VH-VL binders against q08179r182to404. Designs and how they scored, part 19

Target 1, 223 residues: q08179r182to404
Amino acid sequence: KLIEIRKKTSEFLHETLEESNLITYNTIENAEKKQKFLNFFRKLYSAKEGKIMTFQHDEISAIAQMFKNDSVLDNLSRPQLAAMSKFMSLRPFGNDNMLRYQIRSKLKDIMNDDKTIDYEGVESLSQEELYQACVSRGMKAYGVSKEDLVDNLKVWLELRLRQKIPSVLMVLSSTFTFGGLPKENYSKAFSPLAEKKETKSKYDDLLDLYYDGILQVLSSIPD
Short names: E, the ipSAE of ESMFold2; O, the ipSAE of OpenDDE; V2, 0.75 times the mean of E and O plus 0.25 times the DockQ between their complexes.

## First folded at step 4 (VH-VL; framework fv_prolgolimab)

Design b61 (at its last look DockQ between E and O 0.68; V2 from the best seeds 0.00; counts 0 for: pae E 3.6 > 2)
Fold by ESMFold2, look of step 4:
Structure b61 (fold): chain C 223 residues (1-223), chain A 119 residues (1-119), chain B 106 residues (1-106)
Amino acid sequence: as target 1 above (223 residues)
Amino acid sequence: QVQLVQSGGGLVQPGGSLRLSCAASGFTFSDYWMYWVRQVPGKGLEWVSAISDSGGRTYYADSVKGRFAISRVNAKNTMYLQMNSLRAEDTAVYYCAKEGYDYGYFDYWGQGTLVTVSS
Amino acid sequence: QPVLTQPLSVSVALGQTARITCGGNNIGDKSVHWYQQKPGQAPVLVIYDDSDRPSGIPERFSGSNSGNTATLTISRAQAGDEADYYCQVWDSKTYVFGTGTKLTVL
């Protein structure tokens, strides 16, 4: 039932996200970051016109960091907040401010759990703990091997703790990968670069997948 | 305006105990993980201990496990380090430090408290 | 356990550029932070996440990190920059500080 709820809420978020701004250009910290933002979205516009564009992981991370949790949550409508809450396995209640509080509180809980897991090691988690950690982060966990759960959680920790991708973008990107849905029209026009290694591991492939999910969220934002 | 004010240092004999305090102001103390870092005078820095924002999780460097206990009382905006079974090698200036805005670094430090363990 | 190696001392002429290195195996895969410590004072954060400056740190402080080396660069060195400098990473399970570098401004 969880799978069905997440599939439905993912579809709603995908359809409505394209109608929403997630950040205001003028709120970006400084002129250098504003220029990076403009250059990135100009490049993304070229990709939407059918040109093949390659985006570096560092390039994606720098832009994603601009989408702070509070700014994004302030730009979501109540139906979107409710859908996001349901995707995160929360019971939405109250007004818009209460929904934003619930989501922020859950994201804080996940961040503290991320720090704890990083201190203790992903391999120290039991199968049940791994399952709950992945489920709470919006990952596909039912019917997934322990080894795959470990790999997914390791990529999450890399993106959240070292690359500093905002938690709200991580959750939104999970909606593009959860049900195994195909990419939309623009996803074929651009791709993130893998790690600079001769041989790619499963970890490297997962990094590319998660960066693709982040890129999908960023590409869904109106110009 | 963030301030970390430390107290509780001094001279103690080997095997003795000492409790350090770190009083915080200028930020929402209960939102941040807190840390202890020590420095032998004239030497480098060594991480000692960490405590989660709620106080529910604590972590220690191997050199102090079982002898030191970190704690916090969020209602008092204060963190503590209880140091037991002190050894000469524990002689150092002890700093409390605040978690940065992002993960993995310390953005504000206390003034330091000297602990001397000597016969 | 990882070790972050820094030169013991670095000298720079007033107004010139100082570079302080922090060596570690694959340190380019980690976020590197830098602290300045003047005699008798607590450390002060001057660079975080490789190259970002906290509020109040002059733009002449910059940082980079790639491969096995992170570098703190201080342009137009001033007498007030004379201090000890430490790099630091979070490595899963521990915080690791560099061995420290004494910067002397001549």
Scores: ipSAE 0.406, ipTM 0.754, lowest interface PAE 3.6, mean pLDDT 84
Fold by OpenDDE, look of step 4:
Structure b61 (fold): chain C 223 residues (1-223), chain A 119 residues (1-119), chain B 106 residues (1-106)
Amino acid sequence: as target 1 above (223 residues)
Amino acid sequence: QVQLVQSGGGLVQPGGSLRLSCAASGFTFSDYWMYWVRQVPGKGLEWVSAISDSGGRTYYADSVKGRFAISRVNAKNTMYLQMNSLRAEDTAVYYCAKEGYDYGYFDYWGQGTLVTVSS
Amino acid sequence: QPVLTQPLSVSVALGQTARITCGGNNIGDKSVHWYQQKPGQAPVLVIYDDSDRPSGIPERFSGSNSGNTATLTISRAQAGDEADYYCQVWDSKTYVFGTGTKLTVL
């Protein structure tokens, strides 16, 4: 039942994100970054037009880093805010400002928790702590082994703390990564390029999925 | 507008104690992790301690663990470093520092306070 | 535990470009930050997250990080740029600073 709820919520969020703008325009002061931004989205739009485009993890990270939690949240629609709240195990009540406040508060908690976990190590967490940590971040946690929870959280920390992906994008991407949607629901136009490692670990697979999710989120940004 | 004003420090004998203070202004103090970093005169920088936004989590360099205690009073916008069992090698300028917008760097620093441990 | 290695000193002529390197194993996989410290003063953040510049820091300051080397670049060097520069990373539950580089403007 919980899995079904998550799936439905994820589907709804995917649908709304596809039709809405996360950010109308990102004011980028750095000319080089601006050019990278434009090139990335040109490539992304080409992919939407049916061209086979490949995106590197570093490319995705570089663009994702240009977004900020507050800017993204300020541009989410009511349905998106509600869906995100549910996905974060929040009660979606009140006006848009209230929802944003709740989400911001939760993101703040997650950000602090990420730091704590990074200092103390993911392996130091109990099963329950791992479960809660994953749930709060929008990850599938029910019925997942401790080992998998650890890997999921490690991937999260890598992207959030090492690659500096904004937490709001991470949570949104979790809906793509852990929403359990059929492959047919994913845009076939995007092809994230996994690092060519001869031996892919489960960790690497998860990392790839997350980057794909981030890419999907970024694809919702209008021209 | 962000300001970190330090106080305390001075000369102390080996085995002695000192307490450093760092008063913060110009930002929401309770929203940020705070840090202590020290510098031996003429030498490089060394991280000493970290404290979470609420003060619930504290972390220390191995060189000071068990001897130093970091704390904060958010209502007073002040962070402290209690330094016990001081050693000659603890002689340094100590800086309080604020965490940046994101993780892993320090965007603002106090003016520093000299701690001298000598017999 | 990781060691960040910087040149002891770098000299640059007025108006020229200075480059200060910070070496570390796979440092390119980490976020590198840079601080400027003038004599008798506290450090000042000049670059964070490899290449981002805080408000108030001139565009002459730029950063890059790849492979085993991060680089702080100071274009159009001014007399006021003379200082010690430190790179810094977060690694394995600790903050690591470089050995520091004294920049002299000739």
Scores: ipSAE 0.751, ipTM 0.892, lowest interface PAE 0.8, mean pLDDT 90
Fold by ESMFold2-Fast, scan of step 4:
Formats: sequence, structure tokens, C-alpha cells
Structure b61 (fold): chain C 223 residues (1-223), chain A 119 residues (1-119), chain B 106 residues (1-106)
Amino acid sequence: as target 1 above (223 residues)
Amino acid sequence: QVQLVQSGGGLVQPGGSLRLSCAASGFTFSDYWMYWVRQVPGKGLEWVSAISDSGGRTYYADSVKGRFAISRVNAKNTMYLQMNSLRAEDTAVYYCAKEGYDYGYFDYWGQGTLVTVSS
Amino acid sequence: QPVLTQPLSVSVALGQTARITCGGNNIGDKSVHWYQQKPGQAPVLVIYDDSDRPSGIPERFSGSNSGNTATLTISRAQAGDEADYYCQVWDSKTYVFGTGTKLTVL
């Protein structure tokens, strides 16, 4: 049931995210950061128009870090807020401000939990705690091995706590990793690159997957 | 308008106890983690303790674990550090601090409270 | 357990650029924060998340972080910038502060 709800809400968010302006240029604090932001999206739009381009993890992180949870939530429509609420297993109710408050409270709970889990170690979680942690973050957990749940949570903590990717973008990224691409014929025009390593672990493959999800969210922003 | 006002410092004998207070204003206290950081006069900063927004989780540096107890009363916008079994090496200025917009850093600090442990 | 190493002191002439380093194994993988502390005062956050400035901190303050070194840069140094500066990271189990650097403005 949860899986079906998450599929439906992911599809809706993917369809409508392109109608949202998740950040405005005038909220970026300095000219150099504005130029980096602009150059990144020019490169991204070029890739969407058919040029084959690759993106580095640090490049994606630098741009994602410019987003603020409140700014993103302020720019989502009521139906999008309701869909995000449902994706996070909340019951949407009230006006727009109440929905934003509900989502902010849930994100705050997840962020506090992230810190606690990182402090105590992912390996310290019981089977039930690990499952609930993954579910609450929008990850696929039913039928997933304990080993894979541990790796998924470790990647989330790396991106959230160390790369400082805003929690709202992490949740939106999860909708892409959960449901796959929104369109059947979606182009694989861009490929994020992990650090150039001689050998890749399962953890490194998951990092690539999550960065791709973040890139998909960013690629949904109108020009 | 964020302000953290500290009280409760002083001179105490080795083995004694002391309680520090940190009164918060200008933000929604119950939404933020709070911290204690100390500084031995003339030396650097050392993290002491952390408490979650609800007060349900507490963390301590190894040097104070088992002797210090952090707590908070959200209804009073106040955080405390109960210091027991004090040692000469606990002599320091103690600062309360608020978590930032995101985790891992301290955006506002109290004025500091001197704790001197000596006979 | 990790240690963040800073130079004991740095001197800068009025109007010139000061650079204060913070060394740590793979510190570029962590978010580095910087605090300014004047004698008898509490620390003040001047840079967070490697390069972001809190409201009220002048543009003369900037930060960078890569590899094993993070750097706080203070351009057009003023007499009022004279203080102790501390870098800080969150390293899973603890909050680690640097050894501190005394900045003298000549």
C-alpha cells in the first residue's frame, strides 16, 4: 500500500516539478555563486538538448547546497505539498502554511534522527530500527537485504550530514530513486561521476545512484 | 535578537558540585539542539555535552561522562549542566551554544560562566 | 580522536590579506566552520559550511576547504580583526575544534 502511494506521489511530483521555481537567483548571496549556479544550469540544459555531458559529484553538491529547505517549500504548490506529505507517510490537512509546517516538522525529525544514528553508528541499529529509518527517508525497504539497508542509510548520512545536501532535496531525490525515471523515453544525457577509483564498492554504486537522483531533481527546474 | 544568558558559575572545592544555567530568548527553544563548550583559561575550545530538542537524547565528551548531566526545560526556555565530582582540570569558562540552521556548528553562544575548582 | 592543526599565530599588515589554515586528514570531506574570539568575549561564528557567511559578517571573510587543508581568508585586514580564530568540524562521534590561531594586525 505504501509502495503504491509512493509510486503515485512520485509520478505526480515528477510531472509537476518542472512548473516550480525551487530557487530564485536573487536569493544567492554573492556574484561568484550566482555565476556558478548559472553556468551549471546552462551545462545541464545543454545536456537536456542532446549534448553528452558528465557531472562530477562535487559539482552537483556545490549547486545543491545553495538550496534552502524553506525556499523550496515556499515554491511548491498545494498539490505538490500534499503529494510530498503523502510520500513521507503524513496525512495532509489544513492550508498551505499548515502543510509546510507539517513537512518542516517531519524533515526536522529526520534530521535529528540522522545526527543520532551517525553518532551511534548505523551498525548499532536493530533490524526494526534500520527498516523504519529507511522507510521514513523514502527508501525502498520491503524485500531489501539488511546489508543493502545499511549501505543506503550510510549514503544518506554522507550526503545529508557531510555533503550538506538540503533534506528537502534528499527527499525529492528519493522519489526518483524509488520510482525510477518519470518518463519511459527519458534520455540518459548526463552521468554523474564518482571519484575516479580503481575499484567500486556497492556503497560507491549507491552514491552514484543518489547523485543521479539529485541531478534529476535539479534538471526539473525551469530555465 | 537571539540571546543566551548564563548563570551559576563560581568557586567550588574538588569533589564538589555546581549547576550552570542557560536562559534562551529570541528563537523557538524547543526546535533546537543545545550544547555546552568549555575553555580552560589561555587554551582552546573543548566540546562538553549536547542535548536534543526534546531533551530525550544526551551526549557527553569522554572526559565528563558519568559526572556531568545536561538537561533542559523547554517550558522555561532554559538548559542546565549539572556538574558532579568536580576536578581541578574542570576549571574553565563554560559556554552554552545553540545549533545552527543545519547541524554540526554553533551559531550563537552565551557570554560564558567561569567555574574554578580549587581549595 | 582526530586533531585539527592550526598555526599558533599569524601576522598581517593593515589592509593586507591574512590566511589561517586548518589541517586534518581528509578535512575536505567534512564541513568546516570558523569562530572568532576576542579577549574576554564568547566566540562568534564567522564562516559555516566551508564558505558561507552569517548575516553581519563582512565580505572580507571567506573560506575554502579541500584535501587536507581548510583556509579562512581575511582580506583588507582591519585592527578589529585581531583575535583568536578556531576551526571546527563535526566528526560523527564528537565536535572537534582546531588548536587555535592568534591573528595580530600590525
Scores: ipSAE 0.086, ipTM 0.674, lowest interface PAE 6.5, mean pLDDT 83
ESMFold2 (binder alone), look of step 4: mean pLDDT 93; pTM 0.942

Design b62 (at its last look DockQ between E and O 0.58; V2 from the best seeds 0.00; counts 0 for: pae E 10.1 > 2, grease 20.7 > 18.9)
Fold by ESMFold2, look of step 4:
Structure b62 (fold): chain C 223 residues (1-223), chain A 119 residues (1-119), chain B 106 residues (1-106)
Amino acid sequence: as target 1 above (223 residues)
Amino acid sequence: QVQLVQSGGGLVQPGGSLRLSCAASGFTFSDYWMYWVRQVPGKGLEWVSSISDSGGYTYYADSVKGRFAISRVNAKNTMYLQMNSLRAEDTAVYYCAKEGYSYGYFDYWGQGTLVTVSS
Amino acid sequence: QPVLTQPLSVSVALGQTARITCGGNNIGSKYVHWYQQKPGQAPVLVIYDDSDRPSGIPERFSGSNSGNTATLTISRAQAGDEADYYCQVWDYSTYVFGTGTKLTVL
C-alpha cells in the first residue's frame, strides 16, 4: 500500500516538476558558479535534443549544491508539496506554509539521524532500524535484503553528508530511484574512478543510480 | 545576535576536577549540535567533544574519553563540560562552539576559558 | 588523526593579495572551512564549504579547493587581516584542523 502511494506521488511529481522554477540564475552568488551552471544546462539541453550525454558525479554535485532547500520548497505548488508529504509518509494538512513546515521538520529529523548513523556506523543498526531509516528516506525497503539496505543507506550518507546534496533534492531524487528512471533517459551519470575497476560493486552501481536520479530532477527544471 | 558566554575555568591540581559552562543566546539552542574545542597556548585547535541537539548522543576525542563528560540543559540554553582526573596535558583554552547550518563546521564560538593543570 | 598541512607563515604587502594553502590527501573531495584568530580572541569563521562567506565577511575573502590543496585568498590585504588562519574539514565523524598559518601584513 505504501508502494502504491509512493508510485502515484512519484508519477505526479515527475509530470509536474518542469512547471517549477527551483532555482533562479540571478540568485547564484558568483560568476564562476554562474558559468558552471550555464555550461551544465547547455550540455543538459543538448541531451534532451536526442543526444546522449554523460555527466561525471562531480559535475552533478557542483550544480546540485547551488540549490537551497527553502528556495526549492517555496517554488513548489501545494499539490506538489502534498505529493512530497505523502511520499515521505507524512499526513499533509493546512496551507502551503504548513506543508513546507511539516516537510522541513521531517528533513531536519532525518539530517540529525544521518549524523548519528554516520558516527556509529551503518552496520551497527538492527534490521528494524535499517528498515525504518531507509523507509523514512524514500527508499524501497520491503522485500529488500539487509545487505542492500546497508548499501542504500551508505550511498545516502555519502551524498548527503560528504557531497552535501540538499535534502529536498535527495528526496526528489528518491522519487526517480523508487519509481524507476524514465525509459527515454538520454542523460547518464558515471564515475571515472569506478570505470577503472574490473567489476563495479553494488555500492558503485547504487551511487550511479542516485546520481541519475539527481540528474533527472535537474533535467525536469524549465530552461 | 548569536552569543556563547563561557565560565568555569581556572587553576587546578593534577587529578582534580573542573566544570565548564557555555550559555547560549540568539538562536534556538535545542536545534543544534554543540561542541568543545581546545587550544594549548601557542598551539593549534583540537576537537574535544560533541553533543547532539537533544543530548541523547555524546562523542569524545580519545585523549579525554572516560574523564570528560559533556551535557546540556536545553531549558536553560546551557552546555557543560565536566572535566575529571585532569592532567597537565589538558592545560588549554577551551572553546564552546555551535554547529553550522550545513554541518561540518563551527559558525559561532565562545570567548574561551583557560584551564591550567599544574602542581 | 590525519594532518592538514599549512605553511607556518605568509607575508603580504599592504593592498596586495595573500594566499594561504591547506594541504591534505584528496582534500578536494571534502568541504574546507577557514577560521581567523587574532591574539587573545576566539576563532571567527571566514569561509565555509570551500568558498561561501558568512554574513559580515567582506568579498575580498575567497576560497577554492581542488585536488590536494585548498586555498584561502585575501585580496587587498589590510592591516586588520593580520592573524592566524586555520583550515578545517569534517571527515567520517572527525573534525580535523590545519596546523595554522600566521599572516603578516607588511
Scores: ipSAE 0.007, ipTM 0.599, lowest interface PAE 10.1, mean pLDDT 83
Fold by OpenDDE, look of step 4:
Structure b62 (fold): chain C 223 residues (1-223), chain A 119 residues (1-119), chain B 106 residues (1-106)
Amino acid sequence: as target 1 above (223 residues)
Amino acid sequence: QVQLVQSGGGLVQPGGSLRLSCAASGFTFSDYWMYWVRQVPGKGLEWVSSISDSGGYTYYADSVKGRFAISRVNAKNTMYLQMNSLRAEDTAVYYCAKEGYSYGYFDYWGQGTLVTVSS
Amino acid sequence: QPVLTQPLSVSVALGQTARITCGGNNIGSKYVHWYQQKPGQAPVLVIYDDSDRPSGIPERFSGSNSGNTATLTISRAQAGDEADYYCQVWDYSTYVFGTGTKLTVL
C-alpha cells in the first residue's frame, strides 16, 4: 500500500514538474556561473530535442548548487507542494504558504540532522533511526535492508554535504530515484556519466541514480 | 550588518575557569550553527567547538573535550563557551564564528577575546 | 586528520598577481575556503566553496581547487591585501585550517 502511494505520488510529481517553474531566474551576478548555467540548459534542451547528451556529475552539481530551497519552493504549485509534503511524510494542510512553511521547516530539520548523522556516522544509527532518516528524505525505506538504507543515506550525505546539492532538489530527486516508476517514464535523452572507476560499487550505482534524478528535476525547469 | 560581539576572557591560573560570550545581531541567530575557533598568538587557527541552531547538538575538539562546554540562548542571541580546567596550552585568542550559507565554513567572525592561562 | 600545507610566505609586487597554494591529499575532492586575517583583526572570509566570493570581496580574489592543490589568486595586488591567508576544509567531523601564508606586498 505504501509502495503504491509512493508510486502515485511520484508519478504525479513527475507529470506536474514539467509544467512548473522551479526557479525564477535570479540575477546570477557571476558572469562565469551564468554562462555555465546557460550552457548547461542549452545542452539539456538539446537532449530534449532527441540528441543524446551526456552529463558529468560535477557538471550537474555545479548547476544544482545555483538553486536555493526557498526559490524552488516559491515556484511550486499547490499540488506539487502537497505531493512533496506527502513524499516527505508530512500532513499537508492550510494554504500554500503554510505548505511551504512546513516543507521548509522539515528541510531545515533534515539539514541539521544530516550534519549530526555525518558527525556520528551513518552506521551508528539504529534501524529505526535509519528508517526514519530515509523516509523523511523521500527514500524508499520499507522492505529495504539496513545495508541498503545505509548506502542510500551515505549517498544523500555525499550530495548534500560534500556536493552541496540543495535539499529541495534532493527530495525531488528522490521521487525519481525511489519512486519505483517504470524506466519508460524517465527521459531517455539524458545520460549521466558515471565517474570512471575501476570497480563500480552499489554505492556508485546509487550515486548515479541520484544524479540522474537531479538531472531529471533540472530538466523540468521551463525555459 | 552581521555582528558578533565577544566578551569575557582574561588571565587565569592553570586549573581555573573562564566563560566567554558571543552576542549576535544582524541575522536570525536561531537559524544557524555557531562555532568557536581559537588562535595561539602568532600561530594558526584551530576549531574548538560547534553547536547546532537549537543547541541540541554540541561537538568538541579532542583537545578540549570534557573541559569546555558550548551553549546558546537563542532568546538572547548569545552563545557561550564555558572553559574549565584550563591549561597553558589553552592560551589563545578565541573567536566565535557563524555558519556560512552552505555547509563547512565560517562567514562571519567575532572580534576575538584573549585567554591567557599562566601561573 | 588531513593536513593542509601552505607556504610560509608569499611576496608580490604592487599591481601584480599573487598565488597562495594549499596542499592536501585529494583536496580537490573537498570544498576549500579561504580567510584573510590582518594583524590584530579577526579572519575574514574571502573565498568559499573553492571559488565563490562573498559579497563585498573584490573580484581580484579568486579561487581554484583541483587534484592536491587549492589556490587563492589575488590579481592586481594592493597594499591592503597584505595579510595572513588561511585555507580551510571540513573533514567529516572537524574543521581543518591550513598553516597560513603571510602575503607581503612590495
Scores: ipSAE 0.027, ipTM 0.633, lowest interface PAE 4.5, mean pLDDT 87
Fold by ESMFold2-Fast, scan of step 4:
Structure b62 (fold): chain C 223 residues (1-223), chain A 119 residues (1-119), chain B 106 residues (1-106)
Amino acid sequence: as target 1 above (223 residues)
Amino acid sequence: QVQLVQSGGGLVQPGGSLRLSCAASGFTFSDYWMYWVRQVPGKGLEWVSSISDSGGYTYYADSVKGRFAISRVNAKNTMYLQMNSLRAEDTAVYYCAKEGYSYGYFDYWGQGTLVTVSS
Amino acid sequence: QPVLTQPLSVSVALGQTARITCGGNNIGSKYVHWYQQKPGQAPVLVIYDDSDRPSGIPERFSGSNSGNTATLTISRAQAGDEADYYCQVWDYSTYVFGTGTKLTVL
């Protein structure tokens, strides 16, 4: 079952990401980007040490953009690559390079599909097309309303195409947001500044959840 | 190295047709979206058309929609632009271009092919 | 018709810093790419995703993008930098190019 596979692979990735070095500081050439990176992770490590910190969406996006799909995949272990492959509804096979190729190919397919959907508009999709698009991106889709599927896909496209968040981080963040699981401990440690509005949309709620997922991936980087 | 080699340009009368070709080498052609961008001599760049990596999705600028058809044959590493019902305002240098590593930009361009629509 | 506005021309002295702007409403919310075009030649990508350089493009080329203005900066200008420069964004259902700027190196 897809749901069970995604739950198990998500739990495995959550517990093992701390063992991975997803980026090397010395690969960041731009002095401004280096300073932003250092400031962000200093703040992030303060949160891990028990201080309550707030993170803005723009600052999360700025840091996430510094990651490249290939660099992240090169730094994931074989079990993590296999888990990611399974989460993406692929059958893992071969050596590490074959697993990385399989994942890269799937990410490329999703990216090309993202462009197509964006050109046509999310609202132009049939119920079946919308369902399949959400499933292929690691979203919970069975029993989800059409309105909620539309909002999920719009958030994905905003983060991927406009915020330029790498596909690999989007997939890893989806493992933290899959199924709408409670994030009690994380939320307390990394309290984002919430713009309190009386009538907040589902889109805004999903956007917050995806940024939380991205922040969880980033917080799993070893110091 | 990446190379895009173009052919098929020339002089044609209004209402006529031309087919442009773009032969690719130095990369896995079937993995990338491909584009046509044109430039009236002495003027700026204008996007014309896009084709997905499989050829299953095609997009056109409003000014050419219904008259131009983009296609590709991945087995031949070649992309085409079939131009029908040509107008004087279609006179331009046409460039083929390859999708970048990220989305939304053109990392390599062909040498360009001049299309002149004149009586 | 939406358009990305660039100055028609910019002049820079040899060894000095040139700045070419690209104006667009809320352009900072999009990624800006920059192309260099010399007479009779195809465009060459010099900056992508606001500030990243392709392999082979010297560090003298840098980019920024915020608010309503993106900027291509060319430090230590050389004679070979003389060209037309175009900014470009990917917008819903289209690719939009700037009006172009002719850079003259004195």
Scores: ipSAE 0.007, ipTM 0.595, lowest interface PAE 8.6, mean pLDDT 82
ESMFold2 (binder alone), look of step 4: mean pLDDT 93; pTM 0.943

